Miniprotein binders against a7ua95r516to809. Designs and how they scored, part 125

Target 1, 294 residues: a7ua95r516to809
Amino acid sequence: ASLSLLSISDLVPDLQFIFFWMSNAIEILYFIQQKSPAYMQTIELMDDKAGSKESLLSATISANEEAMTILEEVIMYTFQQCVYYITKTLYVVLPGLLDCNPFGTEPSSEQCRRAAGVCVCAVCVMPEAVRRVVSVFQTTSDLLQQYQVHSEIQSQMFAYLFFFTNVSLFNQLIDKGPARGWFQRSRVLQIQASVKILLDWAKGAGHNHLAQKFFAKFCSTVTILASPPQQLSQMSWKALCAEHPSLKPVQLHRILTQYQLMAELGPLPIWQPSSEDEAYIYRTVDLLESFENH
Key: E = the ipSAE of ESMFold2; O = the ipSAE of OpenDDE; V2 = 0.75 times the mean of E and O plus 0.25 times the DockQ between their complexes.

## First folded at step 8 (miniprotein)

Design da43
Fold by OpenDDE base, second read of step 9:
Structure da43 (fold): chain B 294 residues (1-294), chain A 80 residues (1-80)
Amino acid sequence: as target 1 above (294 residues)
Amino acid sequence: SMTYEVTIRTDNPEDLELIAFALRILAKAMGLRVEEVRREGDTLRVRISGTPEQVEYLREFVELWLKVQGIDARVEVREV
């Protein structure tokens, strides 16, 4: 009950505070890195009054390193806090993406209807469940831009958020998909369309490469499940492994087994794992993705 | 080492927290000791211990940082 009330908008004030300090810590670190060498040179050029110069230089170097370490800790801590809050929000909204019907005329949010000017932006035309996910990413992007966070940190943040999203969606689909009917072709096509909207947003936001990389496993799963039985039944295990290298043998085997059950296909010899992969298809520990492997 | 008071005044008091943070970390990076930080309205007063040369460099660094940040602030240094 209480988790469903957490919107990204409710976290914006806290996130703003964290992003402010993260950005400024990065800038100060950069400033120190750029200016400290010149400062050290000035110490080196000072008259050596009574042999204190080397001691002063050593002490200053040590102090400088300590200051940079503190800034790095601040950056890491603030980064982790941002990720924690954002992923908590994602955790709440991501399940809705799997249940979304993007082909349905779901009424636009009441807020967009009441504003006489129907915002025809790409976000406003999105299904509500997709819009909620995109809103988390967009808010994150807007905050990163507002506080002029260094591009490398932005990339790292989106990499992690996409990773988290992929793991969450993949694990939910594999674990709950059969029971929820998400393996039905009609439902899979809905999921595929919803994910495409998210990927299109990521492309528009300049994160196309990261999105393609980190969503590969979920996208591969959806692609296989969306494939017509006539087409998929013609593909060998080896061909499927080659086309979907992001999937572990145990994952591919699970997907194909569930597909077979859903499509009421008899056992397909062509999907039989190779002798090399046969030992790996039973490693159930590798079936679900871990959040720790990032 | 002698004790100095660095006074920073700004028309934007909201910036004083950031200025205080930057000043503390810059002072540390230069091997100076920050003894006390006080905020009085639009003015930040920071007591630091160091050599005259270190304090002068700190003043220059802080003024440069403020300029880079686009913060309009006045920096004064006095021995206490």
Scores: ipSAE 0.461, ipTM 0.834, lowest interface PAE 0.8, mean pLDDT 90
Fold by ESMFold2-Fast, scan of step 8:
Structure da43 (fold): chain B 294 residues (1-294), chain A 80 residues (1-80)
Amino acid sequence: as target 1 above (294 residues)
Amino acid sequence: SMTYEVTIRTDNPEDLELIAFALRILAKAMGLRVEEVRREGDTLRVRISGTPEQVEYLREFVELWLKVQGIDARVEVREV
């Protein structure tokens, strides 16, 4: 409980220390990889008066490999520590995203948007809950930039953070959604708007491809739940499976069942699962996502 | 092989822990043996066993690494 009071800002000094060592280990590894070939050539060109040049070269190659292994272990350990602290903070702040309202009460000309010829007069102010999640991502980005961490490592870190966020939000929505009223249309639209803020942040940060890949399941879920009854009721089970391939049959069935209840549609024959999918619908063990990225 | 003392002085003593780590790893990458590492205020002293040619190459590597990282430090090598 005491740790649930920690904001990302409280972790910045510890994260700075870990990012410092991770970044420096990466830079030293890069330096060794770039400069060692010249040194090895120098050994090969040395005077072989004792007939031991081959032995010296072999020993140096072995020592060089050991040095790189030590650095790789330091990089892996520090990367895992950063991920641990960041995801622990995300775990605490993510549930709030499903319960917040990013829409204001008063329309204004400065706050109205036009989309597909329709005026959307909604004040998309960033709620505190969404701001806390964005702050975790922004602080991570700032630290990676401050310590000049290579782009490949940055991509790996955000891939995992987006994966973790997607799994956490999806599991919370599916598991707690019915009891919390999150499947009500007004709540789904609020969730959709909040998720758009996260996706817009990711695009601005240069991680649009990673966000599209790792948020696919949660985005599919929210897209289905936010669909107008006139549109969704004309889509067959096969069409929905094709449009939302990230969803497992049991997950799609749960989503459609909640949609039917909230929209008061009753059972739709068009949403009948295929014979191949029917067995998987009854496997509740496959309903929630695993936090293992394999 | 002879024993050498590599002495590194910096106006930013907070950098000495990173410098010590880098020197240990660079020496290992070159097949050199680090016998002892001591810190005294603004100064790092590292005892290394190796040939004169290997130790001089290490000095060049350390100086180049410091320059690339933007760390202001003075490197001296002496036989002990």
Scores: ipSAE 0.669, ipTM 0.921, lowest interface PAE 1.0, mean pLDDT 84

Design da44
Fold by OpenDDE base, second read of step 9:
Structure da44 (fold): chain B 294 residues (1-294), chain A 80 residues (1-80)
Amino acid sequence: as target 1 above (294 residues)
Amino acid sequence: SMTYEVTIRTDNPEDLELIAFALRILAKAMGLRVEEVRREGDTLRVRISGTPEQVEYFREIVELWLKRNGIDARVEVREV
């Protein structure tokens, strides 16, 4: 109940504070790393006033090392806090993506209706469920840019958020999909379209490579499920493994088994796992993705 | 936020590089925007942006840092 009320907008003040310190810490660390050698050289060139130079140099080195260590800890901590808050928000909105019908004329968000001008921006034309997910990513992007966070840290942030999103969506689809009817072709096509909108946003935001990499497993699952029975039934286990290398044998086997049930297909010998994979298809511990392996 | 100029004068101009380095770090650590750092002979001028309270605290920290490091310097802060 309480989680459903958490919006990214409610977290913006706290996130702003965290991003502020993260950005400052990164900048200071970078400054120390860049200026320390020159500063040390300046000390080395100073007149040795009664042996004070060596002591000053040693003290400065030690102080810089300590400062860098502290700054790295601050960066790591603030990064983790950002990820924590943002992923909590994602956790709330991501299930809506699987239930979304992007082909329906869902009314534009109330906010876009109040603006006298029909905003025809890509976000305004998105289905509400997709827009909510995109809003989390967009808000994150805007904050990262506002505070001028280093590009590498921005990339790491999005990598993790895409990873989290992929794991969340994949696990929900595999675990709840059969019961929720998400394996039905019509529903799969809706999911595929919704994910495409998200991927298009990521591409527009400059994160195309990251999105393709980290969404690979979910996209592969959706692609298989979206395939016509006539086409998929012609593909061997080995061919499917080769086309979808992001899927573990146990995952592929589960997807195919559920597809077979949904499509009312009899047993397909062509989908039989190879003798090499036969031992792996029963590893149910590997079925769902872990959040810890990032 | 208001813009302030922090002026540090020292009898030991060799310390000005150290002071400048420290000021930049301290200002950034406090979330102050450093706009400009200029050295003029025996004087360091640092232009910073922040709240009056932040800048006053910054003055105190800078003075404390100077004292801790045994640097005899005068710190002046003015709104610009």
Scores: ipSAE 0.017, ipTM 0.361, lowest interface PAE 5.8, mean pLDDT 86
Fold by ESMFold2-Fast, scan of step 8:
Structure da44 (fold): chain B 294 residues (1-294), chain A 80 residues (1-80)
Amino acid sequence: as target 1 above (294 residues)
Amino acid sequence: SMTYEVTIRTDNPEDLELIAFALRILAKAMGLRVEEVRREGDTLRVRISGTPEQVEYFREIVELWLKRNGIDARVEVREV
């Protein structure tokens, strides 16, 4: 089985098998949780003729705990395998989202509708890089629905995928953006439009609240970078921190520094850190995001 | 403890892998020892050791699990 594929479609057979077992392990776990109390009560109601009732109950409790542990391990393993396969594919396609132009020429189509200058129909041309990312999310959604995976597990899956996407995009923009020219205003507007396609997909899929939560950092970054100079210059450091609470002081400072360089402003705006934040703007360990969930 | 053979027959042999997995876990949860699991065409045969009461509850739980999951299968239990 190939693990370094560029297309999510290449992984579908492997993912189908894993989602099948994940779904079934979850269902068995819930069934055991529902039926175990009734079984335990039945044991408790038995006559303690040989004085073995307590031993039987203890043995059953231990066996039940072992069974649940096995199921939890299967669920965890299959979940981790899905995440591994999907995020490995996602990691390869995500940088393209920072380097594509969604404002490119689209073929004329009577079925096309535009929202904020973006075509939102099946016949419309979407940048291939954005299409590849959307395809990863859509395929994941389709598989979760096909195997009837419980909605809470679906939410956990997309929470992690959005978290991963946010971290990957943010880290790439901050780390590689200056050299790649991604902080140029025209590029930032293209990135903003591409990200909007992803967010619109998430909303359509019923994951708007997760997208708002887990894309907050990258969305804040792009929003600041896309702001007109007149608008951004009217905001104090305190106001920017309040409007963008997902950004750490060092991250906000780096973003504003890049904005100043690319905007070629005459007199520089006064975006001075508060006395409370002064030490934190130099905290290099906090500049890039970790793939840990906390 | 006595040894019993649980036989499950289904018109959809593709379900037998899932049924075998569920049976092993359900037996484990109930403190029953699974000695052997064999698949033969449309039939799954499972040998378990336990008390008559435990095995009867196991049969009831398995039938309820199958029904809840929309799996059409017949469950038979016999002492070996």
Scores: ipSAE 0.445, ipTM 0.850, lowest interface PAE 1.9, mean pLDDT 82

Design da45
Fold by OpenDDE base, second read of step 9:
Structure da45 (fold): chain B 294 residues (1-294), chain A 80 residues (1-80)
Amino acid sequence: as target 1 above (294 residues)
Amino acid sequence: SMTYEVTIRTDNPEDLELIAFALKILAKAMGLRVEEVRREGDTLRVRISGTPEQVEYFREIVELWLKARGIDARVEVREV
């Protein structure tokens, strides 16, 4: 009950605080890194009146390293807190993406209709379930930009969020897909269209490479399931492995087996795993993705 | 080592928390000892221990940092 009420908007004040300190800690770290060499040189050029110059330099180097370590800890901690809050919000909204019908005339959000008439912005034309996911990413992007967070940290943030999203969606699709009917062609096409909207957003936000990399497994799964039976039945195991290298043999085998059952194709000899892969298709431990392997 | 009081005044008191944090870290990075940090309204007072040369350099670094951050603040240093 309580988790369903958590929106990204409710977390914005807390996130703003965290992003503020994260950004400032990063900037101070870079400032120290930039100025410290010149400062050390200044100490080196000081008159050694008491033989204390070397000890002062050593003590200053040590103090400098400690200061940088503290800043790195602050950056790491704030980064982890951001990820925690954002992923918690994603966890709530991501299941809706798999049930979304993007081809339906779902009424645009009541808020955009009331304030400005028919808002035709790219977000307002999105299905509600897709919009909710995009809103989490957009809010994250806006906050990162507002606080001028270093580009490398922004990239790392989105890399992790895309990773988390891919793992979550993939695992849900593989585990619950058959029971939920998500392997049905019509549902798969809906999922494919919804993911395309998300990928198009990521491209527009400048994260195209990261999105393509980290969504590869989920996209491959959806692509296979969206393929017409006539086309997919002509593809060998080896060809499918080569076309979808992000999928482990056990994952591909599971997808094809479920596809076969759904499409009532019966056993297809052409999908028989190679002798090399035959041992791997039974590694059920590798079927679902882990959140820890990032 | 002598004790100095660094006084920072700003028209934006909301920045004083950040300034205090930055000053503590910058002082530490320079091998200075921070003895006390006090906020009095729109003024931040930081007591530091170091050599006259270290403290002068610290003043310069703080002024450069404030400028880099776009913070309009006045920095005063006095021996105490």
Scores: ipSAE 0.561, ipTM 0.868, lowest interface PAE 0.7, mean pLDDT 90
Fold by ESMFold2-Fast, scan of step 8:
Structure da45 (fold): chain B 294 residues (1-294), chain A 80 residues (1-80)
Amino acid sequence: as target 1 above (294 residues)
Amino acid sequence: SMTYEVTIRTDNPEDLELIAFALKILAKAMGLRVEEVRREGDTLRVRISGTPEQVEYFREIVELWLKARGIDARVEVREV
């Protein structure tokens, strides 16, 4: 059975099935790791009247390693399936994060249902587009908690989800931003506010360290684009590289070039790279990030 | 090696797929050969070959796993 639905809610039953098997495979793996030493000692303590004890122990060690390998493969496969379906859903909802206004007074659909006819001054802080993204992360967190998946695996999953989100948002902003008007200062401030809601969710969920690490590239990009021209003009190329180590030189150069082109505030700062800096920029041919870890 | 039938009975038949998977993996981890796995209603029957000592230890390990997992099931072993 393939999943064709892109809503995270529509995927919950299938994700529950995958998390169920992943969680059980992990627990069986740990159970075997804990119980195997005692069993091996039992084999060693048996009377070896036929001279077969060493052969039996060797065969058992090999079989034990094979069983562990099977479980590790099941865990890896189920982990990859969860990541695949969750990131597929994220990919569809993430563009909305770049195109929403968190400074608006529009109530969420949830607030409309729960507070119908109540004071209009009580506005929803989270736009619907941001809520869709948060719902994917919250559902993932809930499933990991429901199936008591070890914290190490939880951290690995959110590390990848944040990595994927960062790459997706960065690539969309760089690739489609000019045509969509996303580099305009008013839009950048809206994007910055939306991203802060997502980062605040991650902090509340206990993933602040992972979020800070894996959102660094997109956060640097938004920070630069939101910066006043006067602040950027006072920094050298080397100083900008030092403040934004998550950005490749070609990416930083593209962002600064786009910033100058889109700013509607008079003459912009001149950025003239040195011959060495120019050579370094042109050595880096990959502008967009890969969804593969190298 | 002797052949034994391990019988698992549970009031929750939906658990049998997980139990079957666990028993196959646990048997392999212990160096036991699984000859056949058969499900019939609320009952799972697993035929394994091994020494009496290995099979008795397997029964204990299966019972420990069921308890740790929170599955209410009865385990019986019989030489066939």
Scores: ipSAE 0.744, ipTM 0.942, lowest interface PAE 0.7, mean pLDDT 82

Design da46 (at its last look DockQ between E and O 0.91; V2 from the best seeds 0.59)
Fold by ESMFold2-Fast, scan of step 8:
Structure da46 (fold): chain B 294 residues (1-294), chain A 80 residues (1-80)
Amino acid sequence: as target 1 above (294 residues)
Amino acid sequence: SMTYEVTIRTDNPEDLELIAFALRILAKTLGLRVEEVRREGDTLRVRISGTPEQVEYFREIVELWLKVQGIDARVEVREV
C-alpha cells in the first residue's frame, strides 16, 4: 500500500504495545514514589553501632534516583514512539483537510426529509478527509483511556499533537496555498469550517484549552483570510498585530499580501509595519514554522 | 550479603515480561543487586544478593505491587 492509504487502524496493534509499556512504567514510577519514604524511614529507625546505617541510606537513595531515571527514560522513549507513529499518520491525512468541502453543493432541503415532506436539516456531514484526522485523535484518546494513562500525560500528548497539526497546516497553507488556490475566499471558508470540526472535537474531548493554545497560529491565519474586506480595511498594522499575537511580522505580512492579491479590491489600505517591525517582515527564515518545540 | 532466588508463578504467563521489568526496578530502588532473571514456562526466577531484611522487604513490596496491579501471582523466596 501507498503512503496515502496509511490508516491509524493499521497502527493500533503497535500503539497498544507501546501504550501498554508506557502506562505500566508510569504506574511503577508512582508506586515507587509512594512507597520509598516508608522504606527510608525503616532504615533510619535501625540501630547502627557499626556506622553501616549511613552507608546503607546513602546507597539506597542513590539506587532509588537511578531507578527513577530509568523509568523516566522508558516513559519518555515510549511517549516519543507513540507521538512518532501518530504524527506520521497525521502528516499523511492533514493535506486533505485543506481541499475538502464540508458544505457540499446540494441545498440542505434536498439532503433531509422529515414527516410531512422536506425540511432544512442544517446538519453538517463530516467530509472523509476531516473524518480521517478526527479518527487519529479519537483513536489516541481511546488508547489513553484503555490504558488509564494519567491526565497530565494525556494533556502533554494532545498538546504535541495539536502543535504538530497547527505547524503542518500553517506551513502547507503558506508554502503551497497560492499555487493551489487555498487563499480564495470560498476555499478559506471551507477550511475554516473543517477546522471548526476539529476544534469542536477537541472541546468535546476536554482539550479546549490546549486546542485554543496550540491552534492559535493557524486559526489566526484563517480568520484573517476569511475576514470581510470592509472589516479588515478598517484595521491598522498595530491593531492586526494586537489581534493576532501568535503571528510573526513576516507571517502576518505574507498573509495580508495574499489577501490583497486574492480579493482584488483595487488599492487597498496600506498595512505598513511599524519601524520596529519593518526589518522583521523580510526575515524569510522565520516564515515557516519548525516542528522542533523551541 | 546472601544470595536468594525469588520465584514468581502466575496463571497468566503473558504477564511475566512486565513482572520481570517491575522486579528489576523494585530491586534497584532497594539497593539490591539482580544477578540473573530467568523465565521457565509459567515461572520467573530472579537471583538477588542482599541482607535477609532487604530481601524480605523486597518480597513484601513485590506482592503489594502485584496486588495493586491486579496480577494473580505467587511469590516464593529461597536462600541459594
Scores: ipSAE 0.537, ipTM 0.881, lowest interface PAE 1.7, mean pLDDT 82
Fold by ESMFold2, look of step 8:
Structure da46 (fold): chain B 294 residues (1-294), chain A 80 residues (1-80)
Amino acid sequence: as target 1 above (294 residues)
Amino acid sequence: SMTYEVTIRTDNPEDLELIAFALRILAKTLGLRVEEVRREGDTLRVRISGTPEQVEYFREIVELWLKVQGIDARVEVREV
């Protein structure tokens, strides 16, 4: 019953129970949607001399809507429970992506190490921190497929998981990055490589569009931080805003400030915010992203 | 409005909780009142109130739903 420090594998039995009921509620809702028009048409075609046809049709519409509302509430509740359990495990493993060194990582399993170059697969050479995140996404994908959850609901699930991942990684980088040394160029390049592996998984899993949409803020941040100083120092504030529209002014300002410190650059006049943005670079309430409202 | 007893028998009693849930929802869509649902081993007994036409359509819809789900079950309906 404890969710503290749980791995995704520890949660699979609970997730199986929840996915079972979610998928069946969805299928029953679909079944009703297919059959209810035919029944209502039968009522509409009745020969009605007593005027009771209108009352029967109205009662049937109301009853049908009540039943569908019950199913929609079950679907919403079970979806929220899945998100709750999965994001708890995801939150624990995501910070490791920021500490990960993806270059020169040993093979992940004893089987791959013993084979000594028999196979060069992504599983064998994937950094442990990246594998832990991918394992959460892959387990979720496998469960959704096992229970034949409708594709629109599967897309909504991954949209939220990618949104959650983006918020978690961005907030951790901004909040803890100075103390952890994550803004050092060698570290940023390692983070970029680790995120690339995650994005490649999403593309191979058929979620490329969702990943591109929901990782935009974190990816823009890493792209800016990974840029060579000679190139970035020639881009104005306006140009950077145009290239990275997902970043709020306070966020872009903070990222450029950290970049200047790590690249040993003094203040650059071309990075001065536009007059319309200058009011916003001090809005600390807008610095970190909310896990809510989406 | 008459009272009926719907009996569902299956070789797979693990399916009965899903069947009971589906029957409550399907009855609701037709304006049938579910008075009682009880499980007796491999058998589910559901007492419903409605018109004969509603109950006959309910039987047809339940049998179709069971077929779509691939659930082997026998449905009986009798007036009580």
Scores: ipSAE 0.593, ipTM 0.900, lowest interface PAE 1.3, mean pLDDT 85
Fold by OpenDDE base, look of step 8:
Structure da46 (fold): chain B 294 residues (1-294), chain A 80 residues (1-80)
Amino acid sequence: as target 1 above (294 residues)
Amino acid sequence: SMTYEVTIRTDNPEDLELIAFALRILAKTLGLRVEEVRREGDTLRVRISGTPEQVEYFREIVELWLKVQGIDARVEVREV
């Protein structure tokens, strides 16, 4: 019950705190890594009058390693907390993306209209459901930039968030799609348009490569489902496997089977799995994506 | 090993928590023992134990770190 009301804006104060410490821990770690060698060299150049040089060096190395370990733990913990809170918010808003009609005249958010008239910014023209998802990513991006988080950590954050989003959307589409009518061509085209808006945002935010990589499975699924029956019925199983390498044989088989049912197509011999793939199409354990594979 | 008191004063008391965190870590990396960390208004007092050379280097590192962070703070070191 309480999760359904959680917005990314409600989490901003907590996220700010976490990002603050994450960024500072990274900077301190980097600073230590840069300065520690010079300090050790200074110890090495000291007069060994007391025979204590080796002991001091050893103690310094050990202390440095311990300090670095603590910082790494802080970074890891704060990273995990950020991911946890952000993914919780995504979990709430992502289902709306599949139900969204981007071609409908949904009223633009009241907030952008109030400030400066007809805002034609890309966010203002987004459907509400898409805007909610984009808002989570944008808020994350803004916070990462605000606290000047190292670029590698930013990339890892977005990689995981895109991974999570892809898994969530893919699993929902495969599991609930038939029952929800999401496999209908008109609905698929709506989903395709909504995902394109998200991908366009990711491109604009500098995360195009990550988005293409981590959304590949969901995009492939949507592309197949959006294909006209006349076109898709001419594609062999092998051709579809080659064009959509992100899909496992069991996943492709499931998509094609549901497509066939939706389009009221009879059995298509051309979609028959190869003898090599025939054993794999029944591996139902591989049908849905796992969140643990990251 | 001698005991030193490091006093850090800043016009931005909101930075003192971060400074305290950094000082603990930096002291540890140098093999210094942190005996006590106290905040008194706009001042952070850190009691550390080490050699004169370690403490001098600690001062230099802290001052450099503060500079890199853009934190305006004064560092004083006294033997206690």
Scores: ipSAE 0.371, ipTM 0.794, lowest interface PAE 1.1, mean pLDDT 89
ESMFold2 (binder alone), look of step 8: mean pLDDT 88; pTM 0.852

Design da47
Fold by ESMFold2-Fast, scan of step 8:
Structure da47 (fold): chain B 294 residues (1-294), chain A 80 residues (1-80)
Amino acid sequence: as target 1 above (294 residues)
Amino acid sequence: SMTYEVTIRTDNPEDLELIAFALRILAKQMGLRVEEVRREGDTLRVRISGTPEQVEYFREIVELWLKVQGIDARVEVREV
């Protein structure tokens, strides 16, 4: 059956096989890379007929190149398969993050009353939608640790997962935001709080640098949308482009247009693109980000 | 331990050398002893020694690896 509708916990047995394979291939590759130079040197130091030694070196180089190519392919494909199934699970749970309310207004716990504040108590409660997303990241981290996958591969995997999450959230907000009311100030503040929970998880897991890098576009979008009208209206187009370099001119223009509408700042455009950016905006019709990293 | 024969059949015989090398690495990593590897036309035959549980796990891993590689091949296991 298709794995596209399974929860991350349902995928664990299948993912265990793939992670086991990836880890083993990485270790074998590392072993060959580490031992190959020493073995080659041993052959070079042999006192036999020159033709025999050269033939042995050539055969050994060929065999090692073939082995390393196979291992690199196995690593690449197992990595891609892990990423594919994990991101398919993320895609299903991510939209919930844009609809949930981490500021729950009427919590009914003893801790909330003792905290002397509904706001403080609400911040302590992770919404189910956010918990589902965190569960996917945590399960991935646990599997990488269980199978002792090299830290550089772990970083590459989370870089891709954060990249995917950023693109998915950005695309959902831009594409469905108007119909769902996600550009309303109260909803934006809820989204900002939910994203903060994900970023805090990433920091706790040792991936703060990756999260800062790969969530930049969505974080810029939410930051702009959460800005007070008095503050944002005093910034020029040039200043906004400088503060939010991760946003393409066409994306920034769409975000500001939605902000102007929701904040009721009037019918005239407050933020006018530069002539260069205006030309780009007119030529560029694709607002959404690609899921393919380069 | 029991002896099993793993048979891999593919429509592209040029892949058999790649498959043979991968299977040797896989078996070694899983603690299985490879007794013999033979290529016969479009078919690769690998004889391994291990427990039934180890050999079944090996079959599952081999099938998964072939799918990941995009290699169209049939895997059969029998006790020898």
Scores: ipSAE 0.000, ipTM 0.116, lowest interface PAE 17.6, mean pLDDT 74

